# VHH binders against q9rw55: the designs that were tried, part 1

Scores and structures below are computed, not measured.

Target 1, 281 residues: q9rw55
Amino acid sequence: PQVEQLARQKMWNLAERFVAGESIESAIQAVQALERDGIAGNLDLLGEFIDSPAKCTEFADDVIKLIEAAHAAGIKPYVSIKLSSVGQGKDENGEDLGLTNARRIIAKAKEYGGFICLDMEDHTRVDVTLEQFRTLVGEFGAEHVGTVLQSYLYRSLGDRASLDDLRPNIRMVKGAYLEPATVAYPDKADVDQNYRRLVFQHLKAGNYTNVATHDERIIDDVKRFVLAHGIGKDAFEFQMLYGIRRDLQKQLAAEGYRVRVYLPYGRDWYAYFSRRIAETP
Below, numbering starts at 1 at the first letter of every chain, in headers, positions and changes, except where a header shows other numbers; Kabat numbers aren't used for antibody chains.
F, E and O are the ipSAE of ESMFold2-Fast, ESMFold2 and OpenDDE, as the mean of both directions, binder to target and target to binder. V2 is 0.75 times the mean of E and O plus 0.25 times the DockQ between their complexes.
[cut] stands for letters that were removed.

## First folded at step 1 (VHH)

Design a01 (framework vhh_7pa5_2)
Fold by ESMFold2-Fast, scan of step 1:
Structure a01 (fold): chain B 281 residues (1-281), chain A 120 residues (1-120)
Amino acid sequence: as target 1 above (281 residues)
Amino acid sequence: QVQLVESGGGMVQPGGSLRLSCAASGFTFSSYAMSWVRRAPGKGPEWVSTISGSGGSTSYADSVKGRFTISRDNAKNTLYLQMNSLKPEDTALYYCAKDRYLGSWTFDYWGQGTQVTVSS
C-alpha cells in the first residue's frame, strides 16, 4: 500500500545506520569496511514472510548466493540464518525442509572454510533447533556450524550444559522475542545474571563463546573473568549489532579482543528495524 | 496471499477512546500471534501489544498498560485494540502485524496502517 511505502521511505534515514543496505554488494562492502578496522562481519539476509516450501528454498538459494559472493570478494563466509526462513517444521518427503536446506547452506560455507550460525527464535522452536543443531554438527563439524542460547529463558543454562559433548560454538544473547513468564525471566536483573552464568560456564568448559551484548558491565565482567582464569583471547569473541556503539567496537578491537558485527541486509529491513525499536531496553 | 486491513482510526480529544480493528485473510488466523505496532510523527516504530493465537495470553508496552486492551475474534478473523484515556503522545500510525511464523512473536507488516490523532 502507498502509506506503507511512505512510512518505509521516511524510516530509511534512521534504518540505514542499522542495516548494511538492500543488496549483497552493499553488505560485502560493509564487511570490507569493518575488516579495515580489524572487525569481522556476520552477515544476515533479512527474510520476507515465508509461508511456502518453495519460498523457503528460494531464500536458502539466496543465502548460498551470499556465501558465494563473500568468497569471491575474498571474505571468509560467516552467515547467520533462521531455520524457520528455510523451512523448519515443513515436511518434504518425510524430512524437515529446514534441515534439508540448512545442509545445502552449511555444505557451501564449508567449501570456503566458512561458518553458519543457526539463530535461535522463540521458545517453541528451541527443542527442534537444538536437535537439528546436533545433527548438523555431527555431519559438518563444530567448526562450521554454531547456534544461539538466550539468557532470558529458564531452560538455557541446562541446554548449554547438555551440549558440552559437541564442544559447540555458541552465541550468547539476552533474547529478543516476547515470551511468557512461564518460560522466561520477567526481570531484567535475572536475565543479565543468567547471561553471565551462560558465558562463564561455557568459557570454563573450553567451548568457543560469542559474547553478543552492548552491555559494558557484562563486557567488563567477561574481561576480568578470562584474565582471572587464564583464558586466551583466541577462545572467544565479542559480538555487536551493526551501527550500535561503533566506538565500543573499535575500542575492543584496539585492545586486542576479537570483535564481530552482525550485519543485517536486504529489502525486508523495515520489519527488522521495527523489532529493534520495540526490543526491551 | 496474506492481507491485513486496519480501520477505526481518527481524531479524538485527550481522554477519549477509539477502537481499532484489523481484518485478516490468507492464513489460519487462530494459529498466529498478532501485534499492534505504532509509529509517531518524527519517531521510530514502537511495539504496543501482542495477543497469542488462542487469545489466552496478552502483553503490553509499559506506555499503554492499563489504558489499552488487545483482543481477537478468531471466528471473524479480526484483531482489535481498545484504546482508552488517550493522550497526545498516542498520536501515531497504527499497524496490525502478524507473526513471521507460528509462535515466533516477530513482526511482519502487511497492512497500510490507520492514523490516530489525539489533539485538543
Scores: ipSAE 0.000, ipTM 0.122, lowest interface PAE 17.6, mean pLDDT 84

Design a02 (framework vhh_7pa5_2)
Fold by ESMFold2-Fast, scan of step 1:
Structure a02 (fold): chain B 281 residues (1-281), chain A 120 residues (1-120)
Amino acid sequence: as target 1 above (281 residues)
Amino acid sequence: QVQLVESGGGMVQPGGSLRLSCAASGFTFSDYAMSWVRRAPGKGPEWVSTISSGGGYTSYADSVKGRFTISRDNAKNTLYLQMNSLKPEDTALYYCAKGLRWGYSPSDYWGQGTQVTVSS
């Protein structure tokens, strides 16, 4: 029907700002455009309702195809995955399917000198994700696999310290899930303060830190902190989302900071974008 | 661990009604917004409706506005979807989901789904 076709076209015009297209080719072209501005990419293949072992393995195969395509295009692969999308929590022959598929993905990235970030999800997955992260760092090295800590969780400051033996690459985020007050700070000021603590402590420990925020107050505080403590621009990077504050991304890159943009892409953009509109009426 | 169990699906004729339920356990239900999402055969998921943690705010996809009503009973840890004036286009697996946030991805805590089939 004409009305439904027009609605989808209109939604794509909005989504196009935030999504790097539906194909690997469009995602690669988007990364190349960013690299011309001195900005790196972090590719995220959109996947919704990956509910079967077969689909989780198919998703992992598609991530591996992305890694191979990035390498073929002259891009050092840098990809984020959610362990739930590749089978975390699903038992296959007595082994966690997510861990099995993550090994395949990280091995392919390592072959090309690349990196995989294990995205953090809701609080119920933190323990298993950090355990699997430790296992994967032991097998592949911290230069090829990283994970995420969320400042809205009370536990995150302790988790950060507990991982120092690995010298881990960690992406610091505020957190994106609805969490109960028993595990997460209910007040934004406490979340923001804990974010600063996580970033500052990780930097001071000598660990590679990804500062993933659009909050300019926090960005300015990080800039002052690294200058005051003699921390070089090669010890951390700022990360932002595709289509958000492109002006700030370019400004930071021009100032000599490392900047990386999270680029979601894939056929499932419509469902992803529709859910986001529902959350922010 | 978190468990979501959907029920109430079935076969119904066009113009009919069904009421879906989602029984939640393993987390403090009243602290979370809840959503219904559906997946038609061969298609990606479509968000249907959301309700805030306290029930004071609701939102609906344009395709179901005026026909579907989302509600919750925090004392029973149960989410509901009342579906009226059903159309063949509503045929799908319906899933219960814990919250929706920017950057949220499906977890194993999205339920197994309940099938709704609208046909004559």
Scores: ipSAE 0.000, ipTM 0.103, lowest interface PAE 18.8, mean pLDDT 84

Design a03 (framework vhh_7pa5_2)
Fold by ESMFold2-Fast, scan of step 1:
Structure a03 (fold): chain B 281 residues (1-281), chain A 121 residues (1-121)
Amino acid sequence: as target 1 above (281 residues)
Amino acid sequence: QVQLVESGGGMVQPGGSLRLSCAASGFTFSNYWMSWVRRAPGKGPEWVSTINSGGGSTSYADSVKGRFTISRDNAKNTLYLQMNSLKPEDTALYYCARGSSYFRSTAMDYWGQGTQVTVSS
């Protein structure tokens, strides 16, 4: 019991680089520090899939408290949620609980001119998440809710095109789940090439594009693409993870690009930090 | 106390030019993105232009792109808007505002009193 506590304390000395603390207050302070450098925040309350409908609703209530705290601190609320954490796939009174809770969260963010990003999870949740995203955009507008497409999936290029009628805000990521070769490119080169296709096509379609990568080759290619096609710096942003390549974040902001940093916080930081260690450059 | 004071408005003929200034005080001007917003009689506020803290990045509303130029002098804590090829539709109160739509979608956090621009024959 004590061994785990001491290990957690030692890990926090390393984790504080990648996690904005355990409380809403520490997360808000971290966003304010980034904004002084011209960098925006994307707040993520850390949590795992919860098997209880009551706990999913409690998690949604905590996300709403975060949104209210951001607004009170003068920050435009920009929050990422996983639909599995708020009840996606659990029925209550004939409706998906995740959809019900997402509506509450997005409605609160909209009151404050904010934005909710629906994080994409493993490939088995893509269909239901995109269906619920379409429903929520219809109810709240694309200026208040966005989602994620993963370039490692074969399907993502087609999914991107299918959403053009919504003029959607999409965060483009490579993908972080272990997926079978039946649905995902096994080779990094194919993932990287498909990432460029997703970003370039979405930008050319006139849709707000979040370029979420630390890959400098891709960032440089995006810079060249937008310049060559007359795409303004107000039509997209670069997104990065808290504590990773702060030098690059500041450099891009100083060059006049929009930069947003994903800031995880909360008591469940240990699992997030463990995954980051595997990915950190 | 944050203060933003606009000046340089006036009456001009269509096709004319005006340069607006905004004197900022009570905060570290060089740390903030700055915007110009206008309000025509009977209409809501319309965002016009934004400039980043260092002055190297600018954006414009489609209605003014190619005609207006936003700039800043951080040593003087002053924001500028050079308005060329003015049209009757540009008639409005012009407000200097701290911040940008990127960080705030509903409103910038501080606005000045405004300076009147009237474009008429």
Scores: ipSAE 0.011, ipTM 0.256, lowest interface PAE 9.4, mean pLDDT 86

Design a04 (framework vhh_7pa5_2)
Fold by ESMFold2-Fast, scan of step 1:
Structure a04 (fold): chain B 281 residues (1-281), chain A 121 residues (1-121)
Amino acid sequence: as target 1 above (281 residues)
Amino acid sequence: QVQLVESGGGMVQPGGSLRLSCAASGFTFSTYYMSWVRRAPGKGPEWVSTISYSGGDTSYADSVKGRFTISRDNAKNTLYLQMNSLKPEDTALYYCAKHPYWSGRTEFDYWGQGTQVTVSS
């Protein structure tokens, strides 16, 4: 246990720059610190292996507790969830458990004027996630639930256009999963070009766009695009990860842009970082 | 130069109605959550109602649910509070309040001067 204790201590020194602590209370404090700098939070409860329906529902209950705590602290709840963590694909009394649990979470957030982002996962979940997103927007409104489109997927440009009737709030990301070349661009240059296409088309359609990237070239291109098209700084936001390019986060906020930081937190930080470190022995 | 100017207050008998207005300027009104807050004589501030930037979502204090309706006209930069079935306990200065962060339901950074509502027989 001594070797494991030392390894855990070393990993905490790395993790503390990128994780908002283990508890709801520490996550709330981190959001409040960001808000003092004019930066908003997007809270993500880190989940370890969640395979049973009961555990998925317990995870959803913990997300609801987070929403209640954020409201009590004077913060408009803004939370990201993975539908797989709350039961997507598992049948519960003739309905998808993920959809059932997402409804509970979004309903609670809506009571407090909050917002839930449905994180996109690997390509096999895109169809079901977008279908469930349409259902949830119809029930709760586009100002309370959004989703993610990944520029590395060939399909994303068409998916974006297909959602225009909803006036959807979408978080644009490059993509983080290992995908086959049959569904995803293998070359970074194509991913980056498609990212610009997604963002520019969504902005021009008049839809609220979350530009989630640390890539300064893309950020500069977005700044030029919105200026050229008369799009106000209140029609979109930049999103970044907690502890990454904090200098850029503060610079954009000081320039009057909306900035939101994705804040992972929870007891699973050690497991998360242990798995990450194991990938590069 | 944020300005919030309330109007529409006055004296009414119990059971009466009033419509409050708040003219907003100096910020992009359509992108902020807005609230009504009241303060009765000798008491602390009480939150009354909040409306989302689009107007698609509203919330109310339990004391006013079913009687008050918050609304907004983003083209006119104006916030409204329709007050029905007024009670003596509704007597207060009513403030239009702006949230300090675009994303948060935090403490208010700007309040207007207030408009007096007096419910008495």
Scores: ipSAE 0.010, ipTM 0.244, lowest interface PAE 9.8, mean pLDDT 86

Design a05 (framework vhh_7n9e_1)
Fold by ESMFold2-Fast, scan of step 1:
Structure a05 (fold): chain B 281 residues (1-281), chain A 121 residues (1-121)
Amino acid sequence: as target 1 above (281 residues)
Amino acid sequence: DVQLVESGGGLVQAGGSLRLSCAASGFTFSSYWMYWGRQAPGKGREWVSGINTGGGSTAYASSVKGRFTISRDNAKNTLYLQMNNLKPEDTALYYCAKGRSYYTPFGSDYWGQGTQVTVSS
């Protein structure tokens, strides 16, 4: 308790590189700083260990406050949520609180011309998340809700194709969870090649594609692909994490590409920061 | 054709007050959120304040909260910014901005020509 609090205090000066502060106000200011460089934000309210329906609904209410604050600040709301944080999973009565709360959040974003990305979690949540994504796209439209596909999963290429009827906005990532070899490629080269397949196929299908990677080889391959196929800069964007490769973010924006940065914020920053430090030696 | 014309800027001493106005035309003013932004020499644009369609909800940058008040008159298609207790660091070109469009996630807001505010110490 006291040791944990002292460690948090000492680490904040390092954490502020990767976290947009603890408040909505600091998160909005961070987005505005990025927008001055021609870079858009994707806001993520950090939440860990949300274990009750009341806490899930409270978290959803805080996301709605964020959306309202972004709109008031002249920012088109663009927010990522994890369905588990808002109550995903059927209760005793067969109701899914996460779906109910997601509807409230997406409806508020839609009022302001905004967008909600449904973050993908570990492989056990893929089926339910894609099912709920289909439901939400049917209710609100693909221009207001998107989701994530992870190239480390064998299933992702098939999942991508199965969603083409929706004309979906999808954020392509390599994947960040520890997964068994029964469901995920164990070799980095296969993950990277499957990432290219996902991006190229999604672009060719005419679907808005978010290329979320810091890997310059992949970024260069995407640049060559869109040029070769006459795909305009309005059909996709590059996405990166706050505080990682700021130089690359600015370079791509200066070249005329759309760039969006994932900005985590909130009081639960310690776990997120610890993971970022482990991944960025 | 959207037009935003700011006025009311000028030279004022630290601790003084100014009231900015923005005359809007070419769109249904009462249907859009409106904003004030500013740009100091050598710096990027900074959001200052925002106001909802009806005027009942407002937000402010932390640097101006408690000193500035945003308001609107939908009958006159006019946005206002009352600036009190001005500081030298408030020196900037102040812009009126129309809310973002559904159709362009990376599109520019429509910004006016600006009105210069200079605060002397």
Scores: ipSAE 0.012, ipTM 0.205, lowest interface PAE 9.0, mean pLDDT 86

Design a06 (framework vhh_7n9e_1)
Fold by ESMFold2-Fast, scan of step 1:
Structure a06 (fold): chain B 281 residues (1-281), chain A 121 residues (1-121)
Amino acid sequence: as target 1 above (281 residues)
Amino acid sequence: DVQLVESGGGLVQAGGSLRLSCAASGFTFSNYAMYWGRQAPGKGREWVSGISPGGDYTAYASSVKGRFTISRDNAKNTLYLQMNNLKPEDTALYYCARVKYLSGSSYFDYWGQGTQVTVSS
């Protein structure tokens, strides 16, 4: 334990720009600092990859504690979860554990007027995640649960259109997993073009759109698009990662745009961070 | 545009030493964490070492800990890897990379061409 503690301390300066601390309290303080600048938070509890049903339920319990703490601190809870971390694909007496735990989390957020974003993972989980998203929107409403579409996937444009009956809140990302060319665009230009298609079509459909990118060319194109089509600043927001382009975050907020920052935090940041470094050579 | 250029590789005997350098340009070097990775012939890529933007914190793969030392000179936009007590299994193409994302989707957005290290028995 001493060797791990020393290594953890040494790595904290590397991680601290991108991680909102180890505790719920530090994460709440980070959100409060952003809110003073007119920027909202999206909290993500970091966890080691957990593979047992009991650990998935424990992780869900910790997410619920985060939601309660945010409410107690005067913050509307806005939290991202990965369904795999709460048991997606694990059967508990004929029920998907991830769906069961997601219901508990969303129900708690809804009590406080909050929102849960279902993070999208690699391409193998898209079908099950979108099915579970549809179920959860039907139970809780699109104002309390959203999901993510990744522009690097060929399928995403069709998936977006298929969800229009729900009037869904969707976070548009380029995608950051390594995917085979059979399912994902290999060329950056195609990913970027498809990103614009997803955002523009979702905005035109009248659906709340989260534009999650640091790419200024795309941000400028979105600004021009909404102005040209009379789309109000209350119909969408820009989202960025904690510690990335803080200057741009503040500039957009000063221009009157809604801005939200994805804030990872947790005691497991070191294990997670170290694994991420090792897996993405 | 962003560029990373490695140098300092070569052929050495087991037990020898080499110092690798990575010259960075096209971005504010001091704002980014950096790492060294390697790829052995016919093998996948392996993370070797990482360093914080300010140079105060470092991490190492267990296979090299105690033998390799990562460092940086932010005034010169240069990353270093001091490699001591080299072993035949350290034979690989060594490359530096800029760290961009640390949560969920950690990835390295720019890689150098690499510098070959060959350790003979």
Scores: ipSAE 0.000, ipTM 0.137, lowest interface PAE 15.8, mean pLDDT 85

Design a07 (framework vhh_4orz_3)
Fold by ESMFold2-Fast, scan of step 1:
Structure a07 (fold): chain B 281 residues (1-281), chain A 123 residues (1-123)
Amino acid sequence: as target 1 above (281 residues)
Amino acid sequence: EVQLVESGGGLVQAGGSLRLFCAASGFTFSSYAMAWLRQAPGKRREWVALITSGGSTDYADSVKDRFTISRDNAKNTVSLQMNSLKPEDTAIYFCAARKYGWSTYSPDEYDYWGQGTQVTVSS
């Protein structure tokens, strides 16, 4: 009704800094604006919990439409997906639906020279996600599909090393889920230290590394590490969230570093925005 | 009182060797990563070598295979063996300590610093 509509309009005025709109068209326009500043995009279609196999496949179809629209606009597609949103854990004709839908998405991206990042979720999905990542790299190549490791998990250093045979592209994040101390570091200092370990070890292994953080101490440590080890600016990139530290994004790009911004968009922006408000000071 | 005292610097000809020592006191040495950083004339401080509390080592590419860092926890000492020295290695060499090993590549992140020891490599 009208009351709900007015509330959404007011909330959108606050959210528009952090969300690239509700449509594919607005998301593409946001990427084009970033590219004018020498910054690349990583597009993320927002979705709430999806329990229906049919809706998981519809979501995958919408991701494919996004990939096609990016290509049509002259943008190399770079898209992040959560496997749970496309059916991970659901059996469809004897196959995991998430894996089936991920293949469709990655195949379309590969057709256009693009890339799909498999976002990591809570700790209970790490094993199945890394298994499916290995399968997908075998089918499509590490240049077309990557995944995420979370420094707050004790297991992540071992997981990183176990994947070196793939020469994988990995997006390093601290982690955003509430996890028990049995699987995750409770102290921020340990999470931050482990983040540096993941990044530095991955860079030294010769693997393409996405440094996804707004933490300037870590960014400075990465800059000094790559200089000390003769690692070129083409071997890694900095990644940040849309609307957060736009000044830092522009500064890093001006310094000649590769910068990519995670751009959430879609009708389900309210949940994403509510989390952003809760996390900001 | 925290103290880091460097020694072993001096003048050497290109192709020669030097061994630097750093004596630490006033903190739990075995719990800290130890590093050597250098500052050449007219340049900023740069990281050279690192040894973690667990004994793992890392080196800047410019000194890899020429320099070796080691530590002796019983004596609270870290040392840097420098071989095949080049004129470009001329700098003041600083011993530095940081609580966390993987956070030690930035010169701005160190907790404790020595006063430095001069190394001059002639052509």
Scores: ipSAE 0.000, ipTM 0.190, lowest interface PAE 14.6, mean pLDDT 86

Design a08 (framework vhh_4orz_3)
Fold by ESMFold2-Fast, scan of step 1:
Structure a08 (fold): chain B 281 residues (1-281), chain A 120 residues (1-120)
Amino acid sequence: as target 1 above (281 residues)
Amino acid sequence: EVQLVESGGGLVQAGGSLRLFCAASGFTVSRNYMAWLRQAPGKRREWVALIYSGGSTDYADSVKDRFTISRDNAKNTVSLQMNSLKPEDTAIYFCATRPYYLSGTKYDYWGQGTQVTVSS
């Protein structure tokens, strides 16, 4: 445990670049700093293991505290959650606990004019997450809840089209989980091309699109696409990760594009940071 | 508690100019997406000009090259300079905000409006 503690202490000096600290207060200060540069925040409370119904509800309570603190600080709450962290798949009184807790979180955000993004996880959770997303949009409206589609999955193009009746806000990502070739493109070029297909089709459908990538080739392609198709800068935004390509974030904001930064915080930062190092080569 | 108050409207002859002001209280304009919309008689509200939190601007085709949106961060105000006015610009003009890139196209707050009338 001592060598593990020393490794964690050493890693924090590097992790400070990618994590907005361990507290709500530090996360809010980081969002305020971004807002001074014309950049919005997307707050993510880190949680490593949420295995019991009581812990899932406690995590949801902590997300609600974050929403209240953001509002108190003059920030419109914009928060990402993983449904698995608030009880997706656990039954409570004949209802999915994740859905029950998500309702509490979204209701609080909506009270303050805020937004909740339902993070997508591995491929085994896509069906249930999209079903619950549809339910929540029906209850709260697409202006208060969105979700994520992953371009590395073969299914995502069809899933995107199936959601058009909701006029949904979707964050497009490449995908970060290790998935089998039976469900996901193994070749980066195919993932990148499917990312363009998802973004362009969603924009053309008139749906609010979050372009979550640091890939300048894709960003340039999106800029050309919206110009060619008369799509206004209020119909989409670029999203990036905290501490990555801050130069590009500021450049896009200065050019008049909407920019939002995914901002993780909390005591469970070590697991998040370790994954960042593995995924960033 | 968020309030937007428009001023500067009035009657002007075609080819004339007007400058509209939007005074904000309860929030900071430099941190927010600010827009001007208008509602002409018998028409729906339509967007005319935007200023992003980063300072860049966009305009509807109908007003491009004639209107200029700007903000004064020290005074917490947004202005719309309207040149070469046409009778078709006659409308109630609204200042609106969507606090800092919330999803969709809905504006969370807008003001009471200021009437602009352009006579031929």
Scores: ipSAE 0.000, ipTM 0.175, lowest interface PAE 11.1, mean pLDDT 84

Design a09 (framework vhh_4orz_3)
Fold by ESMFold2-Fast, scan of step 1:
Structure a09 (fold): chain B 281 residues (1-281), chain A 119 residues (1-119)
Amino acid sequence: as target 1 above (281 residues)
Amino acid sequence: EVQLVESGGGLVQAGGSLRLFCAASGFTFSDYAMAWLRQAPGKRREWVALISRGGSTDYADSVKDRFTISRDNAKNTVSLQMNSLKPEDTAIYFCAKGGYFRTYSLDYWGQGTQVTVSS
């Protein structure tokens, strides 16, 4: 509404640190600037709840335009999508719309040697997302499709092990949704310990691991683990959020580690920005 | 395993032209961006031109409008057409491979080819 629109206008000066603008053009320019510092981008078109099949397909079309623009600009496409934004759970033409639209997106990325990360959402979507991930890896290959596991969920260690037959690329996160204690660790210490377990087990299994955290203690532990186990810098990467700890991003890149920054962009930046403020005082 | 071999350097008068070639082997050439850098005596290496896997190009301000980078994926070759050469273009020119994740993170330098521009 009107009140939200007025607040949005006033908050952009704070938000511009965390959002790569509202357009594909601005997002591409932000990735190019990062690449000159030896840092790769992960592009995310903002939009979480999409309530109609037509809007879900329109959003998928916009993601495909992003992939084409990245390729044209000399950037290897690397894009994150939420399956709920492209129709997961909506039955259209006898098939899950999210799966249909994800196939279109991944096929386009694959043409350009690119990669799509299937972002994980709240606990109620884990089963269907992992099922669709298996299907898409079977169709396109693990070098073009990845997904996310959340260390705050009790189930994640078992989920990780169950996927080893795919040799999957997985982005490890702590988790950002409010979840009940029946499915998620309520204590930060347990979440952090489980995060280390997920990362270390995935690395030891020989699977490409994306270590998505700003937590320096965990980053240092990963550095020590890979050195102790002879794991090369080409077997994993560190991932961080745009505008957060830019000093650390540059430091890791200068040390020779692969670094990738999650770059949200688009007109729906207000919800994303509000969550960032809530997580960092 | 990765090899980059530069050729085409030489002596040329100010205002003249040269074309440099880089033959690449040991990797899937079409998957990577390619670049040219140069190093003048007593200076650090500086980036000159880059061509992405898709063919888009980028140039340093000092050579913009004078140099053109191109690639031939069938022959695993990248070339640099240098026009309107100036004495300050005198340098050893190096071919470089871009990174898999990071287009502008350059790896694997060749031995270089000398370009000398006389007044």
Scores: ipSAE 0.000, ipTM 0.137, lowest interface PAE 17.0, mean pLDDT 85

